# Designs tried in a protein design chat: VHH binders against Formin-like protein 12 (FH12). Part 1

No score or structure here was measured in a lab: all are predicted.

Target 1, 299 residues: Formin-like protein 12 (FH12), of Arabidopsis thaliana (Mouse-ear cress) (q9c7s1)
Amino acid sequence: MASNCEKMLSKIKIPLPDMLNAVLDLDSSAVIIDQIKNLIKICWSKEEMDRLRNSAGGDKEVLGKCEEIFGELMMVPRIEPKLRVFAFKVEYPSRVSDLKMWMHTIIAATKEITGSVKLFRIMQTSLTMQVLRGSNVECGLDSLVKLCDNVYLMHDFCKLLDFGNDLVHLEAASRIELETITNKMQELFDIEEEVNDEFLASENDGANFVGYRNVVHDFLCTIDGDKQLLNILYAEVGGLVNSYIAEYPSGVRFKEATNILTRFVETFYKSREEIERQAEAEKEILEKRKMNIKQNGNL
Unless a header shows other numbers, all headers, positions and changes below count from the first letter of the chain; Kabat numbers aren't used for antibody chains.
F, E and O stand for the ipSAE by ESMFold2-Fast, ESMFold2 and OpenDDE, each averaged over both directions (binder to target, target to binder). V2 = 0.75 x the mean of E and O + 0.25 x the DockQ between their complexes.
[cut] marks letters that were taken out.
Atom coordinates printed by the task and the answers are left out, and those that the model quotes come from them; centres of patches stay.

## First folded at step 11 (VHH; from d3 with R95V S108A)

Design e2
Fold by ESMFold2, look of step 12:
Structure e2 (fold): chain B 299 residues (1-299), chain A 123 residues (1-123)
Amino acid sequence: as target 1 above (299 residues)
Amino acid sequence: QLQLVESGGGLVQAGGSLRLSCTASGTTDYMGWFRQGPGKEREFVASISSSGGSTYYADSVKGRFTISRDNAKNTLYLQMNSLKSEDTAVYYCAVDLSPEQFKQLWEAGYDYWGKGTRVTVSS
């Protein structure tokens, strides 16, 4: 603990009163944020300070500095909740942006998958051809797995087919875990409750905190607006995902189906690019041969 | 252009029989039948090789349905006996496409499946 205290004290480079004023004004400049994060690590309870004092080999100068910081922190009513509200406000735009991006990606990918006539036709044809030949394939997805595993069949499909880039968001969606979205949504709503509790409790802090309360109130209004949007997106994700996986046998989950499709699309694009490179190389060989024929008078 | 024309569907009482036909515009190796019942996914019924030496049946129709083909007429048949209400479906003919045939359907934007022939088993 004394070693951790010394490390934390060395990181404080802005006077504590200036940092506390920034917290109360909810000033989120990059330099202030870094110093506030260091301050949060030093925000100890009276019980924790007593334990530090009783630890073997306590350094009197380090302990004196810790006591000074603790004393100044205790001048602010409910400083720990206020520091947490500040930290939340700093990270809030990034959290909302990430959730929107993840949900829009899943929505876009799912609409592309269910709306792709080309993908549907490929899956049905592959399934039909394999089942007619006695293969034990349960669905179009299973047939795509077997198609990807058969190098000769895959090469034939890539050579003869034009599969457009209809599934632009598929790869990005395959990397998103739906549980992560649910957990991050819940985390955001739990933190909003904490911010609201501090807003209500701060009514008793006195006239010096009216400005703080006004800023927190405006922040809560912003959060309420964003929650409405996020809940709409979350409901749309749920509906689209359920509709998407309903087209496959029971037990197929979003990530499993999406990964199979991603592998198929990646294999197809790689094969198409290889075919295009081979065609360009052959064209260059023919043009070089044509020049050699002209130079030798063999035309 | 590949064309598959199904026929022979109709209304039949449970326990009855029906014979479906499918005429293909060209020769093909494997031919077979699929069906799609009310509210269900399209499912495999039976298939047969060009030689007639290899036949495959879904478990639900084994012993009741018999697939056959007449290569001279380029026609596929499905003899359906001991029909059950669960056999009610639209029945589709399917063939093993060559890569060139698949490319032609793909480029023309044509669906692999035709209209099918409806079989309704009452009672």
Scores: ipSAE 0.320, ipTM 0.783, lowest interface PAE 2.8, mean pLDDT 79
Fold by OpenDDE, look of step 12:
Structure e2 (fold): chain B 299 residues (1-299), chain A 123 residues (1-123)
Amino acid sequence: as target 1 above (299 residues)
Amino acid sequence: QLQLVESGGGLVQAGGSLRLSCTASGTTDYMGWFRQGPGKEREFVASISSSGGSTYYADSVKGRFTISRDNAKNTLYLQMNSLKSEDTAVYYCAVDLSPEQFKQLWEAGYDYWGKGTRVTVSS
């Protein structure tokens, strides 16, 4: 605790009263989130403060400063919850933005996958051919996996096909887990409940906290609005993912599917690049041969 | 351009027999049959290699269906015996495409499948 307090003290660029005012105003413009997090940690350490008081070996100056900080913090009713609300408020825009971004990415990727005529054609053709050859392939995605493993087949496809960038969001989507979205949404909602609890509790904090209550109330309203939007997006994600599964009844989970497709696309482009390199090399060889023939013929 | 024309479908009673034919405009390494029943996905039926040495059958048709090929005529056959109501479907001919054939189909908009021939087995 002492170490944390020291660290905090070393980083304090703003007077504590000003910081507290910022917290009560939910004004994030003047306060560093890390400092708030440190304050939160200090609030939990009442026991540690007592220990520090009883510890004969600490820097008296540091201890005094810590006590002062603690004293100031304790003057604010329910300071810890308020600090938490403030911290959440600071992080809130980023969290919501990330969720929206992730969901939009998945939505876009899913639409791209299901709407890609080229991809469908490749899968169907590959599947059909492999099945004819006696391969135990159950679905188009499995077929793509096999294609990825067969360099020769992939090379042939790359040579023949112009597979464009119709899957723009695929890679990004492959990095997103639906579970993460769900968990982060739930976390957001849980914190909302905490904010609400603090709001309700703050009714007893006194007349000086009316302004605080107002800003917290406004924040809650914002959260409620965003929650509705996030739920709508989430529902859309779920619907599209389910639709995808229905369209490609391989039993493969969306994440697995996106991984397979990502791998396929990567392999495809790699192969294409190699083909181009080879073609260039061949061209050079031919040109050299032609030059040699011309030189020898003139002799 | 690769063209596949299926024929031989019709109405047959359960336990009956039909022989399907597919004429291809070119020779391929493997040829085969697929079918799509009402409300079902297209499924593999049988395939045969160019030499006729290798044949594959779906489990549902093993022992009842026989695939054969006449390379001179570029024709694929499917002898269907002991037909069941479950065999009711549109039957499609499929070929293992050469790179050139694939390219042609790709450029043409990928009409890999023919019109198929309808087989209806009545109980």
Scores: ipSAE 0.423, ipTM 0.813, lowest interface PAE 1.2, mean pLDDT 82

## First folded at step 12 (VHH; from e2 with F102W)

Design f3
Fold by OpenDDE, fold request of step 15:
Structure f3 (fold): chain B 299 residues (1-299), chain A 123 residues (1-123)
Amino acid sequence: as target 1 above (299 residues)
Amino acid sequence: QLQLVESGGGLVQAGGSLRLSCTASGTTDYMGWFRQGPGKEREFVASISSSGGSTYYADSVKGRFTISRDNAKNTLYLQMNSLKSEDTAVYYCAVDLSPEQWKQLWEAGYDYWGKGTRVTVSS
């Protein structure tokens, strides 16, 4: 396995000093994140140096370059934390965006589910019919599960009951786990703490790092602002999900509910399509028969 | 038009008995009772087939409640014995509608459920 240093060197498009300057400026425009990640891995690793020495097989040039890299890295106080801050800065917008997207998706889906009169009617109908007939159905969602397994009943529902595009965000929501959101948020906040720690520690780095401190400070301010927004969204998600669960005392978790509904919607639409295809086929057959009769009658 | 009229509810002491009645505008293959307690969702209580040959009960009411029907009178009954505080609820009559009937009901803007009859069991 090629050493991290070797990997880095092979991908280096910009000189190390320039890269370090970019790190200190928190300027991601000219630096590849993978290079930064590689630098992070090699920081303070005596083992890495040894690996490089061993891997270079006596190549003085490679060794020299590696030594230069380490030398340059060591000239920067707490270079590893600084590199981590930079890496986080680069990834930060996407992380925040993803969280926002996930939470909005859940919010939208939950509102759609709870607000869908059509869905409610379908569940009520399905539940009532099945329960009256002796089925062990606990709730509307459970009834939908059983309905999906009964082609005959499903077809009846498809033919007679209206169910449109009421649940636009359901599929997307079904792919999102609340735990993932929580974990990703926590991870973001943990990294924020690291950034803050580096900021505090950098107070004594010297006059040459005042600019660095300023940009890190600005970044921290950005994080704080986003954190507030994320917390608000998270609270809303929690409230809606809890409300939904409260309405369905069967103890069905949100993820389970979304899965059930997704399956139902898919099955429902497939059934509708099949019915339509059959109807069209029958129509065509009838038309052909009529044409044949006309042709034969004229003979 | 679907009409369900429940009656027979009232205040009863724990261990007491009540008999509920439901008059329906028509008979269906299955008829039954649901109930909704305070802060709870509507839950199944019992159902009976048109012939009376099949009856189903929620576990919570088995052995205590008896469902019956008189098709000639389009009336459904629920004999409730050994009533408990947990039985406190509004009781609703239910009929097994066809999907077409459901559609008609919804299109007409009618509620499936009647007003129900309130049963209160005091400790």
Scores: ipSAE 0.513, ipTM 0.834, lowest interface PAE 1.0, mean pLDDT 87
Fold by ESMFold2, fold request of step 15:
Structure f3 (fold): chain B 299 residues (1-299), chain A 123 residues (1-123)
Amino acid sequence: as target 1 above (299 residues)
Amino acid sequence: QLQLVESGGGLVQAGGSLRLSCTASGTTDYMGWFRQGPGKEREFVASISSSGGSTYYADSVKGRFTISRDNAKNTLYLQMNSLKSEDTAVYYCAVDLSPEQWKQLWEAGYDYWGKGTRVTVSS
């Protein structure tokens, strides 16, 4: 316990009164999250401090510092929940920003996929051509899988068009798992409940904490507004994803369809790059031939 | 330009027969038939190589439908026997285009699929 206390003390780089003031103001500009997490680990009960006093006999400097920290923490009613609320406040903007970005990426990608005439044309061509030649192809998506495995056909297809800006969010969307979004949304609901529980419990902390309660109330208002926006985005994601996968055989999932399309686009452009390399190599051979002809023409 | 003209559709009783034809204006390798039933996606029916040596059939029509072609007339045929209610659809001719022919079709703004020929099988 005394050795663990020394490690925790070494991580606290801001004076404790300044950290406690930042916590009560929910002011993330003065305190970093790692130091707050270290304070949470130091929040000991009276019983835990009694155990530390009994076991730290020979190291009076460590014990004295731990007792000083404990005494300052115990001046604040319900300090451990207040530290957790502060940690949520610090993390909160990043969590909301990530959710917005993920959902906007999926929304943009699904609109691009369903709206791309170029993608439709390639899928139509690939399916028709392969099926007419006797290939066992189930659908347009399956035809793209098989096209990726057939170098000759892919070589012909990569010359047909350039997707341009049709599918710019596709690769980013392929890295996003819908289950992760659902889980992260639920985590925000759980955070709101914990913050609300501390707001209600802080009623009993006395008149000196009216300022704290005002700041926590403002945070709850921010969370409520963001939840409304996130719920609208989440519903839009659900509707667009359902419409997108409804164009394929039953049982095709968003991630499966999106990964097939991403692999296809990657293979498509790799084939275009190879064709460009071959054309440039042929140009170099032609230029060497022109130089050889001119040298021999001087004879 | 690519021209696909389907004909031979009509109303027929279950168990009856129809013969569809399709005339193509370009050079073709594989030719084939697709169909689209009410509220369904277009599905493969049959195909045949330019030599006539390779034929392919969807399982739902195998043994009842026979695909053939007359290369002198550049015409594709589908003999449909023992027709069932589920064969009710618009039937479309399809041809295996080269990449250059696909580009020409898209540049002209034409749909690959023609109007088709309607087959209705009454119970």
Scores: ipSAE 0.479, ipTM 0.839, lowest interface PAE 1.9, mean pLDDT 82
Fold by OpenDDE, look of step 14:
Structure f3 (fold): chain B 299 residues (1-299), chain A 123 residues (1-123)
Amino acid sequence: as target 1 above (299 residues)
Amino acid sequence: QLQLVESGGGLVQAGGSLRLSCTASGTTDYMGWFRQGPGKEREFVASISSSGGSTYYADSVKGRFTISRDNAKNTLYLQMNSLKSEDTAVYYCAVDLSPEQWKQLWEAGYDYWGKGTRVTVSS
């Protein structure tokens, strides 16, 4: 198996000095993240260096290049943390975007659910009808579950209801775990601390790293701004979820509720489609019968 | 248009009796009573089939309340005996309409809940 150095060399499209400059400028436009990850892997690999040095059967040219790479890397103080900061910077926009998207989706879905008069009426109507008939349904959500499990009831119900796409974000929200949001936020903030540590440590790196410190500082400022926004969104998510739980005394967890609702909506639409197909088929049959009667009557 | 009118509520002492009535503008397969106490959610009380052959009661009222109906008069009754303070609530009449009837109500935006009748049981 080719050493990490060999692999890197095989993929190098940009000279190492240029790559390092990009890292120190936090400029991701010219560098492939995979190359940076490879560099990170080799930074601590003294064993790999020794292996390459002691390798009697290796390509001397490759070995020389690898030694050069290591030499260049070791000239940069705390090169590994710097590479990690760079890697984080590259991934940072997508991570923040995902968090925002997830939280907005949950917020939107929750508002849709709690604000849907139609959904409320559906649940209440279903519950009332089922309870009157002797069902052991305890709440509106339970009634929806029962409807989903009973094709005949669902069909009857579908004939009654004009339920539109009022819950646009429901499906997307059902796929999001609140714990994932929490974990991903924490990860982001933990890495922020690493960036900060590197920033502080870089104070003594020398005059040649003033530019680096400036860009890292700017990045930290960006993170701080985003952190504030994310915290606000997170608080809103928490508030809405709590309010939802308070409004639905059945003790059903938010995730469970969204799953139930998603299933109901899907089943409802499928049932509606089936009913429409059947109706069309019946209509066709009737028309054919009428035509036949007319033809026979004229004879 | 379906109309439900509840009556018979009032103030009664614990251990006392009341008879509630609900007049419906049409016949339905099932009719029943719900109630909502102070600070509580609306809960099922009792239901009865069109033939009167099937009756259902909440556990909290079983043995004390009796549901009945007069189809000729389109009237639902709830005889409440041995009333307790916990029975204090607004009582609502509910109907199980045919699919066609529900469709009409749904399209019209009709709320099937009437004004209810208040029952207050004093200690």
Scores: ipSAE 0.530, ipTM 0.855, lowest interface PAE 0.9, mean pLDDT 86
Fold by OpenDDE, fold request of step 15:
Structure f3 (fold): chain B 299 residues (1-299), chain A 123 residues (1-123)
Amino acid sequence: as target 1 above (299 residues)
Amino acid sequence: QLQLVESGGGLVQAGGSLRLSCTASGTTDYMGWFRQGPGKEREFVASISSSGGSTYYADSVKGRFTISRDNAKNTLYLQMNSLKSEDTAVYYCAVDLSPEQWKQLWEAGYDYWGKGTRVTVSS
């Protein structure tokens, strides 16, 4: 297997000095993130160089190039942290966007669920009926689970009760794990701390790094701003989730609730479609019968 | 029009007894009682079939409460014995409506639940 250095060399479209300049400028427009990741891997790793040296079949030219790269990297103070800062900067917009999207989706879905009069009525009806009949149903959600398993009852509900597309964000929310949000936010904050550490350490890097410090500072400011917004959203998510849990005494987790509701909605719609198809089929049969009777002179 | 009128609630000492009554505008296959305590969600208490042959009770009231009904009078009863502080709640009468009846109720803008009757058990 080609060393990380060899792999990097094979993919290098930009000279190393230019890459380093891009890193120090936090300019992601000219550098491929994979190249940076490769540099991070080889950075400060004497092990890879030793492996290359010990590889009986190693191309001396490749080794020489790797040594040159390594030498150049070592000339930059704390090059690894700087590369990591750059990598984070490149990924930062997508990470923040994803977090915002996920949290907004959860917020929207939760509001839809709690605000849906139709859903509430269905759950109330189902729960009351089942409980009165001796079912061990604890809450409305449990009732929906049982309803999904009862085709006849579901059909009755579909025929008589209206349930529209009131839960627009439910499906999307069902695919989101709250733990993922928490973990990703924490990761963001941890990396922020690393960026801050590098910023502080860079104070002694010399006059040539003033520009670098400025762009890192600006980046930190951006992160701080976004962090505040993310925290607000996170707090809202937490509040809604807690409220939701309080409303459903069974201690059903948000994910479980969304799964149950998703299944219910899907089952409900499928049942409705089936009913409609059957009705149409019956209508056609009746029409055919009427036509036949008319043709036979019996009408 | 569905009308549920609960009565019989009041203040009673722990260990005491009360009998609740519910007058319904109509009878259904199952009728029952729910209750809502302070800061708690409404919970099932007991239910009874039209024939009276089947009765169901919450575990918390088993052996202490007895549900009965008089279909001729459209009246549901709940005999509550050995009352505890935990039984303090507003008690509501419930009827087993069909989905069609629910729909009619909603379309008419009526509330399913009556006003309930308050039961307070003092220690």
Scores: ipSAE 0.473, ipTM 0.816, lowest interface PAE 1.1, mean pLDDT 86

